# Designs tried in a protein design chat: miniprotein binders against Protein PET54 (PET54). Part 2

Target 1, 293 residues: Protein PET54 (PET54), of Saccharomyces cerevisiae (p10834)
Amino acid sequence: MKASSKAIKLVLDHLKSTGRVLGSVESGNSATISEKTASVNKQQQLQEKKPSVLQYRSYNPYLVKEDFLSILPENLYKKRGQFTNELDFQLMKVRDPKYFQFKDQYYLFFNDYNSLTEYIKLTKHSRINKIRVKMTPLAQPLPTLLTKLQRYSKNLYNAFRSSEQYFEGLNEKVDVSGEFTTNQLRSILDSVEEIENKSVLVWNIPTKLRSHDILNYFWFYNIRSSFKIYWDDEMKRNLRFISFENSHDAYRFKRNYHGLLAKELLTLSEKGDAADYSLEMDDSKILIEHLSE

## First folded at step 14 (miniprotein)

Design V1 (from U2 with T36E E39R)
Fold by ESMFold2, fold request of step 15:
Parts: sequence; structure tokens; C-alpha cells
Structure V1 (fold): chain B 293 residues (1-293), chain A 102 residues (1-102)
Amino acid sequence: as target 1 above (293 residues)
Amino acid sequence: SDEVRRLLERARFLLFYAQWLIRFAEELADQGDYEEAIRLFNEALEILEKALDLLDQARKKAEELGDPSLAEKIRDLMKEAREKLELAEELIQRAEQKLKEK
């Protein structure tokens, strides 16, 4: 489809222009686990303090760490980056715990409060994508943030396993017993990232396509789980979670189908049967979010 | 309580969908596909209007239940929805102007 091909190309060009690494498939899960274990040990040795958190609101879901580094004053940023890691932070994209949707904001986790205050001061007059920066301290208590992160992590892990675990787990209480360290936060974010890399959210796959139909049509993707998170009968729109055994399949699934007319998917899936594909209910577009983007 | 919960969940779902419609329509507009972008922006307006209607119903019910804190949280969400609606309207006008220039 020309429209879906143009949309996919635009997304790829955007990802390239933001400096995001594309097409990297890390197949060595055992090696990756070993590297994470070693990194956790070093982090535990160096970063035992609680993180200090800045909040940044933006409708743009594609911001990366370099976007937040590039707004530091050029001469001061270059000098500070050459001699210290005091401005180092971990960037997190905020997502809704139930629908996994981007919530128009990012958190920047600093090692300490002094680093946070220096970052605010240095970026006070900066712009990201021509929009004046307004970095604010976290408005909610830090334990509340951690509870939300644990809820998100649990829901995502359950969804990655199965629809049954996801729905059974939605209302189960999560309890973070209080304080956490920078190491603990990074551990949570690393485990979430592993699953996000292999997962997509898909709007508007026709509800006539059952999970069996989806697996049969997409046989050349290694799909791990697929189920509807939510649907709206009146507006005739739905959201589906699909996870894959590898991140490359998640990436190429989005590249191939983002922006496709939903009725075109019905046509492709029902080859060999005569059918009227002009059904009014399926006039929507398939929209795909790769969770790691 | 259950009625307010159902209204809010449905409204939140629609707000997320509208935001993705806007993002995709912006991608199309950047490629010069202004006619399709306008159609998607207009769908986003329709979805946002429905979400605002659901939120207004939820706010009224929260006030009837005597929960002004919940009603205020719903008003904040309605403000966010109206901001997205204004953005979509602005983007439509920009796309229509560029379509005319083509």
C-alpha cells in the first residue's frame, strides 16, 4: 500500500534522524543476561543513593537521551561531559500501566539532587524540537512513582506471558516496601525494556480475525502472545497486544503494517474465499506502536 | 462509582486512540498526503468530542456522589482533551492551507 509504505518510511527516517539505533537484533540473550549481571554489580558499588527525578511533558513519543543532552550549553556541556558523569541520568518514557500507552511525559533519573538542580539551571533557556523546555521536579512522592512502575512492569510481564495472566493480574495489589536505590530502579527498567523491545500495541485489527487467524496469516513472524486489551462497541475501535520471540519481528511488523487499512487486512487474510470487503465497520487504519520506540 | 469508573476507562481509551490518530496524520501531512491527513485529523476530533462527552458525564456523576476531588481530577483530564482537540483543529487548518497551495 502506498499510504502505509510512506508512513513506514517516515517513521524510519524519523528514528534515524533522532539518532536511535535501528535494526539491531541482539540474539545473545545469555550473553546479554551475563552483561546485565556484571553491570548491576558495578552499579551497586557506585550508585547506592536514591534517584532524584525530573519530569518533562511532551506529545512527542520519540525523544531519546541525546535530545536531552543536546540542550545543555555547548561550551559548558562539552567541558562537563569531558571531565565528569555528574550530569548523567537515565531517561524513562512514561506509559499507562493498563494500556501501555505513552502518557506524554518523560522522567529523568539523576544520581543525586545536586545533579538535578544543575541540569535545570543549565537547560532553563533551551529548546527541544523548537519547543521551550520546562523541566519540573517530580510532582508526586517518589514511592508513588515506584508503585506505578511496578504495576506497569507486572502488567507488561503478564501480557508477555498470556492474556489470562494479564487480565487476572490487573487488579492484584503491588507493594513496593518503601525506599529503592538507583540500582533497583535500573534493574526494573532494564527488565521492562527487554519485554518492550519484543512487543507492539496494535489499533484496529478487525475483530473478525481471531487469534488463530492472526497466527495463520502472520506465520512468518514468531508471535509469542496476541490478545485484545480493550474494545469500544460504539466507536468500533480496539487495541491488541502482540509480543514476539525477538525484537526484529516487532520492528518489521510495525514497518510492514502501520497505516494499513483494516479492511485490506481482511482481504489479505481471506484469500480464497469470496467476500464483500466493503464492510463499513472496518474503514479504520491499523496503527502500531513498538513499545521500545 | 462503577458508572464513573466505566465512563473514565472508556474516555481514557478514546483519548489514547485520538492521540495516535493525530500522530499518524502528522506523519502523512509531513509526506504531503494532506487529504488523508485531514480525514484522520477529523476522525480524531470526533473521537475527542466523544471522550469529552463521556468525561462530562463522569464529572456530573462524581459531583452527584459528593466526590469533588474526583470531579476536579476529571476536569483536569477534560482540559487535556480540549488541548488535544485544539491542536487537531490547528493541524487541520495548516493541512488545508497546504493542500490549497498544491
Scores: ipSAE 0.723, ipTM 0.886, lowest interface PAE 1.0, mean pLDDT 78
Fold by OpenDDE base, fold request of step 15:
Structure V1 (fold): chain B 293 residues (1-293), chain A 102 residues (1-102)
Amino acid sequence: as target 1 above (293 residues)
Amino acid sequence: SDEVRRLLERARFLLFYAQWLIRFAEELADQGDYEEAIRLFNEALEILEKALDLLDQARKKAEELGDPSLAEKIRDLMKEAREKLELAEELIQRAEQKLKEK
């Protein structure tokens, strides 16, 4: 248990430590450095690093790396779990950095533009889950995407810890300093996946269940954090984040309560005071997303 | 403005909720519960229409404030909301057809 929190902290501390410009106060000794006009116009042609990221739009939130491998010609006759990946890419599900909601898209991170171009060529006529594949190179600068990913990772980590850290952290700047390497991307994605495996988003938990009451009501789950991310009192809708100490509890929580009527959840608590809370209990269903799904 | 921000946050929340309703209704339809799927798709349509109204209000206010970049971002969200509305309508028609075949 302690080792996992250290790895996440190391990734976040590495993300934070690049922002410490250790301003070494170089003492301004006035030494007359001679005018050697070595006009080495190394025009480092900033070879505009051709986009190495593919965007795939899909309403299906349950796509995994294997679905993107399955469409390669080399995998046409292979079963799931036997797929090869010669082009090597990282898959990212795109979620909202504040509300953690799926944004109907995936990113495929390739090592280079040639691998990306080859993947497009090989998959141009393929289908994922009967839907024709339409992938587009990401037009946005890579630093902008990485800033969004870092914001998501930070906000998710804060939410996984507490409501206070989540809400305070929303206003903090995310520094994207230095060259982003494939290894850094992998480390961020792995850290995100670990938290996502333990975290659920819950719609329509009854407003009567306060965050402290939820811990008592769900006493049979090892809940780490539970809070409302957003609520709309006019629509009587709310979105809650719940994290668990283990992925098994997150899975069981979804399995047990997803699709139940919000009113049914209250009747399970109320053996006692059937107080005439003729609150028009919203015929809304509890909807639960396990973030790793 | 704080008002444009509030309208956008509310609209985004509704868009996410509608997306979840659509997803859950698809799961029910795949299980053969077409009646309940159709009910939830219709709820998602109403939520999407409300989200579009809030986005249109936000767009008009962004234009009045002289922020064309914000107005463009709102138009992109309105496009996404309309694409989800069209999807939900197609899914309703499919579920209704499946219900008639039972």
Scores: ipSAE 0.563, ipTM 0.829, lowest interface PAE 0.9, mean pLDDT 82
Fold by ESMFold2, fold request of step 15:
Structure V1 (fold): chain B 293 residues (1-293), chain A 102 residues (1-102)
Amino acid sequence: as target 1 above (293 residues)
Amino acid sequence: SDEVRRLLERARFLLFYAQWLIRFAEELADQGDYEEAIRLFNEALEILEKALDLLDQARKKAEELGDPSLAEKIRDLMKEAREKLELAEELIQRAEQKLKEK
C-alpha cells in the first residue's frame, strides 16, 4: 500500500506534537503559538464529552487487532516498530448481552480523540478483506456506553458462574458504580476478555443430552457452567453456553467439535439407538463460537 | 405486549442462528465443499424467511397497539434480515458457479 507523503507527515507531526491541533502542517508563527495552544486545549476539552471509540461494521467475526493495524500506512506500521504504541487501541467484538452473539461490529477504544481522528484519516482509503473500511466515531456519551458494556459484562459473568445467576440477573439493574472514568472502561474490558477466553456458545447439542450427560461425556474438560440459553421448538434449534476453568479447554472444545453432525454426538455418547437416529433427527451441525475468537 | 415480545425474541434468535449458518457455509465453500455449503446457505434462507415472517407479524401487532417506536425497531430488524437473505442468495450463486467449474 502506498501512503501519501502528506498523510505520512501529518501522522509524524501529530505523534510528536505536544498538544497542537491535529493536522497542522506548518510549525506555526510565534505570534500565534499561545493562541494555538489555548485553542487545542479547548478542542480537547470539548471532545472529552464523547467517548474515543470507533465503530466498524463487518460480518466477519474473526478480525483481530492485527487486521486493524495492518491497514495503516506501511512506513508507519512496519518500519517504526513502536508506531502502534502511540496510536494503540483496544479492540472489542460487540456482542448481544442476552445471547452473547456477535452483532457484526467492532469497537476500537482509543486513549484520546486525536488518535481516533488520526486513525480515520490514515485508513479511509484502506480495505479489510477487499471491503473499503468505514470507521465511524461512536456518537453515544461515555456514561451510556459504560452502562451498555457493564450490562454485557454482568450477564457474561453471571453465565460464567451458573445458569441460575444468568437468568436471575437478566432483569437486574446495572450499577455503574463511582465516576465514569477510563479506568472503569479498562476494568470492564479486561474482565470481559478473561471470561470470553474461557467460554463458548454451542448451537444444536441434542436436547436428549441432559446436563449430567454433557458433564459425563466431556469429563476431560474442566467445565464450570453449562446451560441452554434458548430453544426453538418449531425449528428444533438451540443455543447453549459452556464455560471452562481455562481458555485452552474452550479452544480445544471448539477445535474438536465444530461442524460435527449432532446425531454423531448421540452415537458417541451411547445415549441413542443407532437404528432410530435417522428417523427422528435432522442433519443439523454443532456450531461453536469461542467468544475470544 | 407479551405477544410482540415473544415474536421479536424468537426472530432475533433465528437471525443469530442464520448468521452462523452463513459463516459456517462460507468456511466450507473456502475449503471447496460447495455442495454442503449450498445446503447450509439454503437452510439459512429458510431460517431468514421464517424470521421475516415473525417480524412482519410483530410489526403489524405493534402498529395495532399504536407503538410507533417499536414498529420502527422492528423495521430495522427486517432490513437487517433482508440484507442477510440477499447475501446468502449471492453466496449460493457463487457456490453453484464454482461447483460447475469443479
Scores: ipSAE 0.674, ipTM 0.868, lowest interface PAE 1.2, mean pLDDT 78
Fold by ESMFold2, look of step 14:
Structure V1 (fold): chain B 293 residues (1-293), chain A 102 residues (1-102)
Amino acid sequence: as target 1 above (293 residues)
Amino acid sequence: SDEVRRLLERARFLLFYAQWLIRFAEELADQGDYEEAIRLFNEALEILEKALDLLDQARKKAEELGDPSLAEKIRDLMKEAREKLELAEELIQRAEQKLKEK
């Protein structure tokens, strides 16, 4: 009773249970069909694997995939003369599903556990922006992560469509009936990236500027949606979602207005006398995050 | 429970804002605009102090409702807020030193 004989029996029992038959008589084009089926099954199996997840905590919201590749040993960079992503992973900036705000962390999604452990080993003594790297495997169950990611995706899609869809959708159930696979992850990330590229979050646009005023003053941008997500009456601070029909407008909106004094925007918008609002408004800054950034 | 959720949502909003203030202030300090950086760091401190007050109210309410798991999560968030507050205070001190050296 060898382990190989036991393994063969288990495989045969599994195949009988699934109804798949192997070892049929070859005829005609069966070899070609079998080869295509085998290659498709191999690729489907790779795409259906659950990702292994590393967490990296950082206050810096501007990290990109290259920041996480550049800390690998130099010889891995120069293999074959190219920056090769042999440790294939996807980078995700973690955002709050309701306010879309950066949560001071990133997830690195690896295709398998071996890739994850090798990345940790290779980077354990590295630094990003002079801060020692501490990569920690995510303890949170993958179904919980999938639920949060799908909630984020749904809320962002709704915000991109309209204020009404965003607020109505906050309490709707999200469909999480599938497994959290590499294929599903890639699909979700690709979908949100398209919307993120066209969207900004803006702190402190003066409350006197209603959505119509925003559209009127910013007529030279093709704004798709604009509404306040939250306002704090005591602290007099607010957060606004603005989406555009194209990513260039989102980029140049941030470039042009990030760091502007909020009271100066009132003057530029013709909405009121700057002297009146300088007495009522502190020196708050308009702070802008382009979601693809 | 709904009061605790409202307090937590407001506190989280303020924590997000305070972190953005700190980031922008750090950029200004790196560019040599220490006076404006210090002003923004001090605004972040004010925002963080308010967020901590809201979190403390939420923690007390969670304990009154007999939810120790929620109270522990609120304590963790309060610790995070205090760490941001200490960071901002450190950054103010550094910016003030550099301003005087100019």
Scores: ipSAE 0.710, ipTM 0.879, lowest interface PAE 1.0, mean pLDDT 78

Design V1 (from U2 with T36E E39R)
Fold by OpenDDE base, fold request of step 15:
Structure V1 (fold): chain B 293 residues (1-293), chain A 102 residues (1-102)
Amino acid sequence: as target 1 above (293 residues)
Amino acid sequence: SDEVRRLLERARFLLFYAQWLIRFAEELADQGDYEEAIRLFNEALEILEKALDLLDQARKKAEELGDPSLAEKIRDLMKEAREKLELAEELIQRAEQKLKEK
């Protein structure tokens, strides 16, 4: 437990410190041309590298690394938990950087192009959840992917803190100035996973429940942050982010309220006169995504 | 344009909501609640149609503004919306078939 928190703090402090180093360096005219040329040359060198990222499209949001390992020939007769990974890849679930919604795709990050091609070869005839595996090398430049990942990580981290930090942070540029090492990628993914384990997306919480009222209503949960990411008044739909101090509360929250009618949530709050809320009771269901699921 | 941005944000929101409705309806169908699943799939279809309309409006405005790159991004979102419509229609047909078998 203690070591992970330090590593996250170091990555966040490094993200913060790299944000601070962009502060007060006086623009001496000569450095800007060299950095642009070095950035262009690094971008060109990154573009010339054969893709080491495999894209898998799927509407299933619940795939884990084990599902991608299970289809390897080496794992054909192994049980879940006994899978080996000789090709050593990292799995990333692709989520929207702003709304945190699953984007019907996964990325598998391999160490090199040869490992990626071997994985394609080994899995070409395999099936994940009865669906024939069709994976494609990532067509987009790796820097574009990394920028999206960094944006997602930053926005998720900001959301985990507060609404204010989330909305302010949306307008901030994310600098992807460095070559992403496998270790840096792993560290970002681990940091994301830790926050995702404590965070839920909630559709259709009654609009009458103000952000303050949410904390009071859900008093038995250690809520860290709660705010509307987006709402549509015409459709009477809203998306809320809720973070918790622990993953157990996030899990319980989903379990207790997912699939309930939004109106049922309102009736539980009013001990008093059940009378005159002939509000066109939103027959919408509360839908809850636990971000780690 | 701020208007194009607003249309796109709204359309994207609707696309995400429809996606969630589809998933939740699949969960209900897997539990054998085919009637409610079909209802939610149909709601998802209506939302996706609205999203497509908003995207088409945004596309036209992006073209009028002379931003072909933005128009292409909008066309990609329209493709995603159509793929979700097709999925929901297939899922409805499957749920209706299972409902008839009960």
Scores: ipSAE 0.566, ipTM 0.830, lowest interface PAE 0.9, mean pLDDT 81
Fold by OpenDDE base, fold request of step 15:
Structure V1 (fold): chain B 293 residues (1-293), chain A 102 residues (1-102)
Amino acid sequence: as target 1 above (293 residues)
Amino acid sequence: SDEVRRLLERARFLLFYAQWLIRFAEELADQGDYEEAIRLFNEALEILEKALDLLDQARKKAEELGDPSLAEKIRDLMKEAREKLELAEELIQRAEQKLKEK
């Protein structure tokens, strides 16, 4: 358990250290040109590599790596948990960097282009959940994808800490000056997964429940952060981020409140002023996404 | 323009909410609650139509501003909204068929 927290801290300290504008204006003209040229050349070398990322479009938000392994010929007669993976890849669920919403797509990161092409060949006629597999090599440059992933990781980390850090961090530049190694990608994905396991997105929590009221109302949950990401006063809809100190509380929170009417949540609070809730929110269901699901 | 940005943020929010309504309505349909599923799919359609209207307003303003990159982003969001409308309509038809079979 203690080792995971150190790995997160290292990734986060690296994300913080790249955010240090070491603004030591040392006057030496020559070094600044070399770093810019090295950064441009490294970006060019990342662009020349054949795409090792496969895009899968799906409206199903609940696909896991095992669903993509299950369609390999070697796994056709195997049960879940017995799947082999000769073509090592990392799965990423694509989420919005700001609102954390699923974008109806997955990325499969292969070690090389040959592994990607072999996977396409082996899965060309397969189906995931009765839907014909249509996977395409990612057309966007890898640096653009990595920039989006870094932004997502940073914003999610900030949200996991506090509302203040989230909103302040939205305007910060993400420096993508480093060579993204496969190990760095893995470390970012692992750090994201750990936070996602502890984080939920909640639709339609009654607007009268302030962030402090939520902490008091849900006193039996170890809530780390709770804030509105977005709200529409005209439609009376809102999206809230809630993070927990543990994944069990996140799971329990979804299980207990997902699908409840927003009015039912208020009746549980014993605050008898249920009368002045605008009728339009009363028929809204609370929808909870556990970010790891 | 701050106005175009606000329209786009609202439209994107509505697209995300509609997506969640569709998912939750599918869960209800899988449980056999087809009436409630159809109601939520119809709410998702109305929200997607509002999102398309906001995107069309944003597109017109982006064209007036002469920002082709912004106009392209808006067209991509409008495509996403239409794909979600088509999905919701197909899901309604399936749920209505299942409701008639009960």
Scores: ipSAE 0.569, ipTM 0.832, lowest interface PAE 0.9, mean pLDDT 81

